# Miniprotein binders against p81326, part 75

Target 1, 226 residues: p81326
Amino acid sequence: MLHFGGFIMEINHISKILEKEREEYIRNKVEEYLKQGFSKDDAVNKANQSWRTYIGHRIQDVIYNLLKKFLKDSGLKVTTDKALNNRNLPEELDKVKRLIAINYGEYLFLPDADVIVYKVENNDIKIIAIISVKNSFRERRFETTYWKLKLKESPVTSHIKVFLATPDKDNEISYKCPNGKPKKMRIILEYELDGIYFLKEDFEETEKAKHFGKIVEDIIEISKKL

## First folded at step 8 (miniprotein)

Design fE49K
Fold by ESMFold2-Fast, scan of step 8:
Structure fE49K (fold): chain B 226 residues (1-226), chain A 83 residues (1-83)
Amino acid sequence: as target 1 above (226 residues)
Amino acid sequence: SEEEEKIEELLEKAEELLEEAEELAKKGDYREAILKLWEAVFLLLRALKEAKELGNEELIKEVRELLKEVYELIKEIKKKLEE
């Protein structure tokens, strides 16, 4: 369990870094907007909006680096959909791209696979999981479920676990209605996906909805069955 | 042309994969058969893109005909797996 303890410690360390980074980012952006002639209230509001966009990309990179580091000793490899969209792919990544692509007749599209976990055994590649990283759910709420359902349609991809990772800062899917019922979006996402990993502490855990600190052990367990 | 020869190589490899998949399917190894067919789909879609860029209607037709055969077998195997 030392490996998983180290992962949780590093998540906690990075969380503290991100909190400090947020304070510095907002301070700098407020100053920038004030210099552009915005009012103090407008500058603060715009700085907060800018942070929401920035942190989305930042969290994706953090998750990629954490998983790459902590899955390596288990023989698991990690890549990103950005890496797979490069024109000159190494043979290994070209095979990974092929094994997660979805066919629409004469067209092939990658699912929303911000982070991809796979293994290589005797030159055979097996995709373990794809992780969609969402900072907010305002518009493309069920995109991850769409890709999960499409992946299930093919024998090539039907075994692939589809996870959602989210801080859910606005409590869009971790909040309960006043009557204690989960939100419709939470119910649908939890039902259709293989798991939801929250980068926050205040929510009710279930078999599928867990703290992000559990993702490494879950992925390793899944990989042993393939 | 050299480009046309490359497309013919992709078609040949896809045909070999289709034959391997047919043999695997006969043995009831449907998962492995689908993997071979999926590899053929990727080769054929690359060939199709290249044939379209060359404007070679004969190659475009040949690639599409082989794609149809590959897709038909995928559909058949998928139906057996769902049963």
Scores: ipSAE 0.126, ipTM 0.622, lowest interface PAE 5.8, mean pLDDT 85

Design fE49L
Fold by ESMFold2-Fast, scan of step 8:
Structure fE49L (fold): chain B 226 residues (1-226), chain A 83 residues (1-83)
Amino acid sequence: as target 1 above (226 residues)
Amino acid sequence: SEEEEKIEELLEKAEELLEEAEELAKKGDYREAILKLWEAVFLLLRALLEAKELGNEELIKEVRELLKEVYELIKEIKKKLEE
């Protein structure tokens, strides 16, 4: 319990910082677009679109840094799909890239692996988990599920846990049956994925749908069994 | 050319990995064999991309032939692992 208190405190602190950062970001972007000659309404719309893109990357960076910090002492390493798209990869990252890549005949593609957790054991690399970070959902947003099913097909990748991390601010997958209607996205994502981790307090908790504060201890337990 | 030599190096490494995988498969080390073959696939697909950029049809054909052998062994090993 006490060992992961610092992680939970950092999550709570960062959530508060991100809300303040949004207000400042929007104000600054509106000013930039106004200087470029856009109308006030266009400037606000463009600023909101810019924020949507920005916050997606920002949450991914936050999750990467938190996991890197809190998994370090457990012998686990963390990288990103952005790092793996570097032209000249170090040998270790080149091996990580190979161990998560999916084959489509003459093509190889990486899954939606915003954050990747792996370990080095006996000079060999084992991928523990990939985490897809989603700020919001739309209908037919089963990309993470598609990648999970593709990874499951290969003996190289079938052991890899596939997690979704999301603030789900719009309550798109927070509940299975809001207002008495089954929510297809939540039901399918929970069924197919290895876990959904919410960066919020208000959601329906299950064995696979948990607060993000649980992710570090879950990853460590998985790594010990692998 | 320098580029053609690099492609030949990738082919040589992939051939070596295929041979290692064949020996591992003979021993029943299917997990290790599939990892060697997967590394060969990665090298061969990189070689294929580079051969296509050079427009070298001979190298393209050579890469595809070796890739086919690697895929056939992967298929065989997957069948053994599912049993």
Scores: ipSAE 0.282, ipTM 0.733, lowest interface PAE 4.2, mean pLDDT 86

Design fE49R
Fold by ESMFold2-Fast, scan of step 8:
Structure fE49R (fold): chain B 226 residues (1-226), chain A 83 residues (1-83)
Amino acid sequence: as target 1 above (226 residues)
Amino acid sequence: SEEEEKIEELLEKAEELLEEAEELAKKGDYREAILKLWEAVFLLLRALREAKELGNEELIKEVRELLKEVYELIKEIKKKLEE
């Protein structure tokens, strides 16, 4: 009933589109900043910084739409932390928000849950997984692991799987021991998280570090055990 | 005031959830008890925020007292679940 081949094909198609969009975006932003009076070096730097922000949001939206499309036939629902921050929530989403919120004394915060997968059975909600989407790791390197550790502290949220999805184009976490030297970030993220899904072809694959094309199958398998 | 009545409604609902959780805990239904207590925490933290916005010190005190009772029961149940 599931079309995993179609999922992989859509991922590959979107990846090629995003590469072409990057070249156009950078060119246009450099021109824009030059017209504003910035130097060539500053214009290039600002354009690259702008792209990093833009592509992060775009990849997050792509992942949300892909998961929503390919999990639907398995009875699984998908939402985002952005949707949960709306003032007036439908009852179902208000329950989802409550079931992933973390308590800090007199305050409640949502984890870094760019995409949230849940199911509804007999009017009860079960959170399956949250997915943190990272285009780069230069800022807030272990934010996802912090949220995983906080969720583990509560019986309400300890079952929730925490995944990282990333193209990792800078090869920051693609390998554990490149040239024989341990990469602390990759080792820690793989150890603490329930899985890392790469939106790229070349990386060191393990039981917990896989191609993004495996995520739908893995989430469905997890949901059957809940 | 109307705002104060809304806070009191949240307190009443939280008290009902606490009673339900106490009954569930007596029966050994610790998971269900925790879920009820967590709902109570959620309502009480909303009530606390609203009471602070109103500057109503008595309501702030009442919310904090009930919140302490809820947290205490959560601690006891967590201890039971870990065994």
Scores: ipSAE 0.224, ipTM 0.683, lowest interface PAE 4.9, mean pLDDT 86

Design fE49W
Fold by ESMFold2-Fast, scan of step 8:
Structure fE49W (fold): chain B 226 residues (1-226), chain A 83 residues (1-83)
Amino acid sequence: as target 1 above (226 residues)
Amino acid sequence: SEEEEKIEELLEKAEELLEEAEELAKKGDYREAILKLWEAVFLLLRALWEAKELGNEELIKEVRELLKEVYELIKEIKKKLEE
């Protein structure tokens, strides 16, 4: 039913919903902390820190639901690393887990694949992309690049595209420095990853750094080449 | 026990996958061979952790021996694919 313009419109609609959720969440959390005996200043600070954690999970859920909805008609399926950590998996998800797991001797770990896109053809599974969702870059700046490099080491996983999706509200990788040079973190992330998708309108666009609204079309195109 | 039977079932399936992978490798189907071997690794690591939870040292040793064999073949196949 919906075309890629509909996807962009739904992203904009959800952004407005998230702003309203923020106001209500902070209001409720401030009230809770005040009841626990915290001062108003401490309650506000704790509420803001709680929101930063909450919105990280919320953005992951939003991206998962958007991709699931808009990739369905193209024969693509979407799951999460959290879903794959269940012991009792359906056969299809068990195969997905095997095809993205990274081996460390007697241990298998999933990459930080907040969202995983795959397709099923004749009961064979092909992993198309994994998407790491980062609300901020204050901690673990190059975690996504670590997983990309590990996936490249195996012939089983070397074809998998690794994308970063981020609102980048702190403008840590969106813009060039005053001297006209890209920031070091932006340079490294763009070089190592297969793409960066911004959940915002303003940023320095390149062939690999795009609006999130382009991700569905890009994933479908990649899938056709596999 | 039922738990030990499940571990033995995982070992049997892993041995079948290893045999299939060896046949595929002989035919030069290296990519299919490595996918079978990767499936065997996944099953064997599940078996290893279940055997450790049961404290069954004989099963732990058996799983580790099969894992070593699977890993050696994976290394050989990777060298063939790089060429």
Scores: ipSAE 0.192, ipTM 0.650, lowest interface PAE 4.7, mean pLDDT 86

Design fE49Y
Fold by ESMFold2-Fast, scan of step 8:
Structure fE49Y (fold): chain B 226 residues (1-226), chain A 83 residues (1-83)
Amino acid sequence: as target 1 above (226 residues)
Amino acid sequence: SEEEEKIEELLEKAEELLEEAEELAKKGDYREAILKLWEAVFLLLRALYEAKELGNEELIKEVRELLKEVYELIKEIKKKLEE
C-alpha cells in the first residue's frame, strides 16, 4: 500500500519537526516574557503553558492537513469546527454544521469536532466521522465521551463515528498498570468511543485502539457503508 | 424593521421545511423528514436569538410556538425510526 506508506512517512517527518519546534518556541517565549518584566520562574512557567496551548492547536492543524490530503482521492472532504464558526459559510459547510449540531433546548452547540470528515453524494451530505484531538488529558478527561453520548441521542447524528487522536506523550491512556490492567480512563474512552488513534508507537493495539497510520484506511472503509 | 424582516424570512423558511417534513413523513420517508425538521430547528433558533436581541415579545412567542410544533413532530418521527 504505497499510499498509506506515504501517510506514515509524513507523520514521522512532522513528529521530528515538532520536537525541534518546541525548543525554539520555549526559548522565544521565555525571552518575550522576560522583556515584559516577568521573573525567570514566571517566564519559564508561562512559556511552558503557552507551548501546551500552541502544540494542541498545531497537532489539530497537522491532523486536518494530513486527512485532507490523503482522503481527497477517495472523494472525502475534511473541515474543522473552527471553519464552521466562520461568518462567511458556503452552503455546503452550513449543511455540515447543521448535521453535527447538538440541541440544548433553545441553544445549538457544535461538539468538540476538531476535524470533521464528510462526503457529498447526489447533493446529500453524509457525516462520516469527527475526530477530537487531545494533546493531554489532565483537565478534559471525558470531554470526547460526553460528545459521543450526546450525538448518539439523535437520529440525525447517531451514525457519526467519534474518534480520539492523541500523541499521549505522558502515557495517560496508553500505559498499563503493573498487573496488566489498563487505566480507568483508557477503559472508559475505548468502551464509549468508536476508536482511539495514537500518534505514538509504544502501546498495545486493540480493535478500537490503533496507530494513527491506520485512520485513513478505516475512514474510507466506513464511508463505503454510508 | 430590516431585522424583523430577516426573522420573518427565517420563520417562512422554517414553515416550508415543516410542510415538506410532514409530506415526507406521510410517505414513510422518516429519515429525510427528520433532516428537514432539524434544518427548521436551526433556522428557528437563529430567529429566536435575533428576536430576543430586538426585544420583540410577539416575535419571540411566534418562534417558540413553531419550535414546539417542530420538536413534537421530531419526537413522533424518532419513535417511528426506532421501531
Scores: ipSAE 0.178, ipTM 0.669, lowest interface PAE 5.1, mean pLDDT 85

Design fE50L
Fold by ESMFold2-Fast, scan of step 8:
Structure fE50L (fold): chain B 226 residues (1-226), chain A 83 residues (1-83)
Amino acid sequence: as target 1 above (226 residues)
Amino acid sequence: SEEEEKIEELLEKAEELLEEAEELAKKGDYREAILKLWEAVFLLLRALELAKELGNEELIKEVRELLKEVYELIKEIKKKLEE
């Protein structure tokens, strides 16, 4: 699988770039905070806090660009909820927005869809999947499951796969309790969602919880069934 | 006004979509019918916002009545799909 092997190599390459980026970011931020009069310990803590915020957005961009690049040859297109919030949308993106929107009476809202995968066949649009990207689970544990459950209620959107992509560096959903049981949050997320893709090596794979390197192949397989 | 003409265009398009959806539903093409109705909802909610911005009570009422008809048909088609 040359194109899937290339995807895994690109993930590994980007991981190395992000580690170097982290080192430079932390060093620069510590210097900035020291110039502002913070103690060495406070400067280091603030720099690490700043990095955690920065990397969240950075991971979303990385996933968007990787999926756009590696799904293109399969005839699949990728966009973001940020792109869909523009006032003037091309006709194609306006249709994408309509096909993922959720109705609340006189209001329509988009789900938390950091990355959206769709296909165009005979000028008709089919939404394949939405991917929610989370760097941490401290405060937003089940919002992805809420959107999954809402999408299931409508025949327009019930076919759309909802995936979570996360590095899970704090082992919040990849951890096993001493008795071998997964944490409640992991059990609920895996049960309700169509898949969880980890941007980390060290976890136990299941049918629905996989290494991020498998996401391209999985999306292509899903798209063939639609 | 240009805005009132825009609202009328949206209403006319939504009515066309409703008629198309009714014909599709008669043929048993429930999936395609629901997609047409969903497009009508989108147009009608845009028309509703414009009518509210204009403060045109008659257009607001007209949009809401058509929206109600569209939602009722969506509900009926969902019931058919569940069967």
Scores: ipSAE 0.365, ipTM 0.769, lowest interface PAE 3.4, mean pLDDT 86

Design fE50R
Fold by ESMFold2-Fast, scan of step 8:
Structure fE50R (fold): chain B 226 residues (1-226), chain A 83 residues (1-83)
Amino acid sequence: as target 1 above (226 residues)
Amino acid sequence: SEEEEKIEELLEKAEELLEEAEELAKKGDYREAILKLWEAVFLLLRALERAKELGNEELIKEVRELLKEVYELIKEIKKKLEE
């Protein structure tokens, strides 16, 4: 457990960096849109919309780099669906792509696998987990659940753990109704997925809904059972 | 063409994987058989996309026929795994 304290410290450090990046990004984007002839209100709205897209990709990259660093000593490897969409793949990554792909007749598609954790043993690849990173939900709230259910259909992929990682700043899935009941979306996601990891402090932990700081420990334990 | 030769190479490798999977299935190694068949599916769907891009109807037909055989064996093995 020695390096898990370091993991939590790096999460806290990066959170502070991201807050400063947000302020600078919004300021620069507002100026950019004003130069394009947009009104002040439109420029602010467009800048906030742009930030929501930017931070989604930024959080994915942060999670990828943190997991790659902190899983390395446990013999686990990390890649991304972006890496797997390259035309020229090394043999190892081509095999990873094949072992997570889902079949639709004459077509193959990758699940929403922003981060993929796998191991290599005796020249065989075993996929441990895929992590979907969501900054917001709206109309795509059950997308991760759809991929989980599809992966369960095949003996090749049925063992793969599907996790959701989210800051949930708008309280879309961490909110409880006045009667204490979670929203329908939270109930379904927690039931169907193997875990939800929150990049925020203000929520009630359950067996499957945890602080992101616990993800490294959980992945290592899962890998020992495969 | 060079592209048609690449498709034929994918077909040959998929046929080898199908034969390996059939032998594994006979031995009751259903998990390994499914992995070989899934690799064959992956190669065949890649070959199918290329054959369609070339408009080569004969290659499209050959890929689809082999793909059908692979899917039939996958279905049989899945039934055995569920038992």
Scores: ipSAE 0.419, ipTM 0.804, lowest interface PAE 3.0, mean pLDDT 86

Design fE50W
Fold by ESMFold2-Fast, scan of step 8:
Structure fE50W (fold): chain B 226 residues (1-226), chain A 83 residues (1-83)
Amino acid sequence: as target 1 above (226 residues)
Amino acid sequence: SEEEEKIEELLEKAEELLEEAEELAKKGDYREAILKLWEAVFLLLRALEWAKELGNEELIKEVRELLKEVYELIKEIKKKLEE
């Protein structure tokens, strides 16, 4: 039985927690900056800048924990590129690292794989998907597409689904332009990637651009075909 | 010497993987062959890093020569899979 209805409820619950967490974080940082001698206006500005950095990492952690929790019953495992950077890797994670690494001659690099979903069958590891988590698109708007195109070049990695997960707070890819056409960045990301999952209620939905609540059922369905 | 022995162990394992991959490719098991070759690349790049740290030019050369053989077979198998 699939329990992805509970997943959607958990997302809604976490959203409210993050809103409260923001208020508390901003209050604490404003107080901290005021004690350091900054003006009230400067303290507020610095607190907001600090929150923008903090929430980027926070959303990534939330997504990792949600996917780990809700994919477990389907026999799927979840890890992160940060975990794979440890020198003392268990054999299983060392194999995962090898199966997603990209070769640049005498160098190997991991893609921007904030969250990695894989399965183990008969001591064989199959990578199902990697999820890039983007809070903002600013300067690195096509980084995820670069890694998707590199992964497609190798028979080892060409089957791996590459997803983008984003709250898109600046509304950079959520809505159509006044002329009814999607923005260039939205068109390119949707075309090249295997899916875009929005951590927000309002956006232009398509076959590949969905609410984050759909990601668990989609990943499970993909895993059944491997 | 001890560090050089570790590099030689990685080279030996990579050579074993290359032989396994050649046998798999001969049988038409191209995907499994390429997975073995990719494992060999991973080991050889570790060996290359260690050889460079030691400044051992002979080991650096040996690792690079084996890497070249592995990459050439990967290209050949990739071409077969695309056919």
Scores: ipSAE 0.272, ipTM 0.707, lowest interface PAE 4.1, mean pLDDT 86

Design fE50Y
Fold by ESMFold2-Fast, scan of step 8:
Structure fE50Y (fold): chain B 226 residues (1-226), chain A 83 residues (1-83)
Amino acid sequence: as target 1 above (226 residues)
Amino acid sequence: SEEEEKIEELLEKAEELLEEAEELAKKGDYREAILKLWEAVFLLLRALEYAKELGNEELIKEVRELLKEVYELIKEIKKKLEE
């Protein structure tokens, strides 16, 4: 397999698979809703809404598996916040959980860390990055920013990079206003977060807002400095 | 009970971590001290959850008192790191 070219090729391959999966999913859901007595227009609208929910979980799984595969040879490990909510954790994952947990008086909560990248050295764990995966923003648009600001408050977690990964299909943060200015949400997210990685081709690339194909190289570079 | 023994084990471990953190802080190893204190917080909040589930008011009080000591030292060390 090629270096970062291999990663980009896998992203392109998976993108085509997801497009075919979308067509099949929509077709099946439209038929299902039509059988329930909905009009054609309502069935199509409901099927599209159902897909939006489904693809959110699907993209999280894809990103987890891609990062696990392509970071393994660099000595980096990948887990999920879902895995850390298990009651019977191995010692290593229990340490990961402790090193990303945020304190609220008598309570501890995990940030919304869909994917967590860490390193193990002599039984010591260093958290490198957490990645929040968002298919759409709705009213939860600054949720990732909230967790970034909370992590910065503690010397235990202040070094952790917080990234957003998103297809941004609805152009909520990748589209420019008519005057060429980025949207307010894009400006705020880019300012506060350590990076935004787009699963799409057409957007204004900056030092912190990049194509998803660059994430593996960036994470490896960060890990070398820790 | 079995559950009370688990809480007591967590309290014992947290107290050991607090003592270790105090020694590290005296040496100026503030970052290592805060990591030990954070581990103590993690264990104590787990103990607190268990004590609440058991409805054991004495254990709840004991956990809260140790938590207060841990938080006070964390606050002190954070001030030293800012300096």
Scores: ipSAE 0.436, ipTM 0.806, lowest interface PAE 2.7, mean pLDDT 86

Design fE53Y
Fold by ESMFold2-Fast, scan of step 8:
Structure fE53Y (fold): chain B 226 residues (1-226), chain A 83 residues (1-83)
Amino acid sequence: as target 1 above (226 residues)
Amino acid sequence: SEEEEKIEELLEKAEELLEEAEELAKKGDYREAILKLWEAVFLLLRALEEAKYLGNEELIKEVRELLKEVYELIKEIKKKLEE
């Protein structure tokens, strides 16, 4: 049996592993691009872009496995939107897919739900939260808020908590301008979403903007109210 | 065809869910009713996609007519829940 302190220890351990993995990945990719005839500046830029794609998927998998491990003893289950896009879904996951899908007339789409937390009571499924994992925002910066606002429109999905989890290494939403004002993107995301969980230490903590180490405890508390 | 029979099975299940939802709504069980209707929407949109791939205009029409009834009841229940 692990307590929330064990969760924080696992996060710290994995963070160190990922940083070492980044250094090796970048070094190897720079050498690869140099051999292909790219300039040093281009090779570095391409290697960094490659890492951003790689680490995005890597962090999603890490968060999925951590939440699955640490929520299990609380009777909570975890899945992914990738699992729900399988052709042959078990009955339970087919029901989960139905309970998070958004209706656009003759079409149904899944929200940006990299990780989905739900519970099963007497064969009934209740969705607790969906977690959108963003390593970089770029042109997709407000997709999570769009999905939150769409989910709020339906009585089936309006109770679902929508969280953002991000390392925010480029300080895109944790940076403050010299006058102390947060950036527009941070203000909008924090206002619209149910929470932002940072996989970094250097940010201003608020009621909605927290260290990722608090997510398990928060999800368990939410599930008790459903 | 076998594919057309599968679509007809989805339509039958959706009709049963719609009837259950109508009874639940009459009893004031709006949340349970909307969950049944949402399941019907899911089945009907699957049926619609399959009917379109088959190019069966009659099945497409039948699915759309039932879907319209389901959406109208969802709209009515949403108004009652918002109150």
Scores: ipSAE 0.318, ipTM 0.748, lowest interface PAE 3.9, mean pLDDT 86

Design fE82R
Fold by ESMFold2-Fast, scan of step 8:
Structure fE82R (fold): chain B 226 residues (1-226), chain A 83 residues (1-83)
Amino acid sequence: as target 1 above (226 residues)
Amino acid sequence: SEEEEKIEELLEKAEELLEEAEELAKKGDYREAILKLWEAVFLLLRALEEAKELGNEELIKEVRELLKEVYELIKEIKKKLRE
């Protein structure tokens, strides 16, 4: 099946759409701030800050929609932690929530599971992977690793793969030179997590650090072993 | 009383899950037993939250006692899985 080729083409297509969307967003926000009386430099700075917040949510939605589309024919289903943040859920989603929740005595919390991949077989639910989407690593550097370590401790959740997906535009965890020494954050994230998927071309590729275009193939392969 | 009946219904479901898990554990089906026990924990923590909101000390105590039994069995099964 040419399923993976189609996925890569769609990633390339959406990347072009996002770049055009960025240009239009920045232009509109700069105009807005200038009309409010900000200087040109302040308007540009504020517009860029606004874009960083906007694109974080936008990339998460893009990844959700891409995975939902391209995993469907493999019998895999996709949801979000936002969808699970509800008291009254359909039976299937209530089961998904239960199977990823972490116990703190008399309390339950969901991990940072921006995107959740699962399958339904014989009326049983198997969680395949949780994907954390990070546009930047300021202040929240090891949150995903904390959740991975908590999930690993329970027999219910220890099989769940925890992935990080990131454009890493500021090169905080990617490298232009394969022989360069990795930064502490890259070392820790790659060591503790099951994979890092980059939404960019320029990075040091390893067994765990891959182009986002490989995520569908990897998830399908994992699901066959469950 | 309708809220109290809903909590009691959650307790009954959790008790059934605990009994099913005990039978599964006797058969050596530890993975399925843990899944049943985890479902019981999920229901009991929901029941505990509702009982606390209602201020019903009797229901709070009853939920906590059943949670304790569920957690003990989880510990025992985890030991079996490690060996």
Scores: ipSAE 0.347, ipTM 0.767, lowest interface PAE 3.4, mean pLDDT 85

Design fF42I
Fold by ESMFold2-Fast, scan of step 8:
Structure fF42I (fold): chain B 226 residues (1-226), chain A 83 residues (1-83)
Amino acid sequence: as target 1 above (226 residues)
Amino acid sequence: SEEEEKIEELLEKAEELLEEAEELAKKGDYREAILKLWEAVILLLRALEEAKELGNEELIKEVRELLKEVYELIKEIKKKLEE
């Protein structure tokens, strides 16, 4: 029996925590910049820029911890590309790294897999999904699709689901408008990726574009088919 | 040196994995073959880093030649799977 009401409740709770955290972060950073001699306007602008960078890493950590907590009872394990970038890895993580690595001649690179979901079955490791977390899209808008296409090229990695998770606060990909000019970035990302999970309430939902609250259920379903 | 012996052990293990992968590929077990080849790549990249730190140009060359051989077999097996 799996019930995902607890996951949705935790997401709602975290959203409230993040809003309070934003207010405290901005206040503290404004004070810090004022002490450094910046004007009020410059201090506020720099604090907002600092928040945009901070929240990107913070959302990655939140998603990692939520998935680790809610996938554990389904026998699924979660790690990060940051953890895999250590020189000396435990055997299990070294195998995970090997199963998602992409080669460029003498160089081996990990995809930008902020969160990695895998399972261990009879000492075999199967990678289920990688999740790229994007707070904004700027010039990195197709980075996730690049990694998807590279993974698709190899028999070792072609089965791995590649997901995008984003609050999309600037509404850059939340809507697809077929009766107006289509948003090219939304169309390309939805077409190439295995799914987009929004950390917001208001967006145009499709088979592949869903609320983040659906991700645990979807990952468990995928893992059962492997 | 002990460091050079360690690199030679990594090379020997990589050659063994390459031979195992060739046998697996002959049997049509392409997934297992590629996993063995990727294990060889990881070992060879570690050997390459160590050889560069030692400044041993002969070991660097030897590691690069074996890496090239491993990558060519990966490419060949991948092409077979596309059929």
Scores: ipSAE 0.000, ipTM 0.378, lowest interface PAE 10.3, mean pLDDT 83

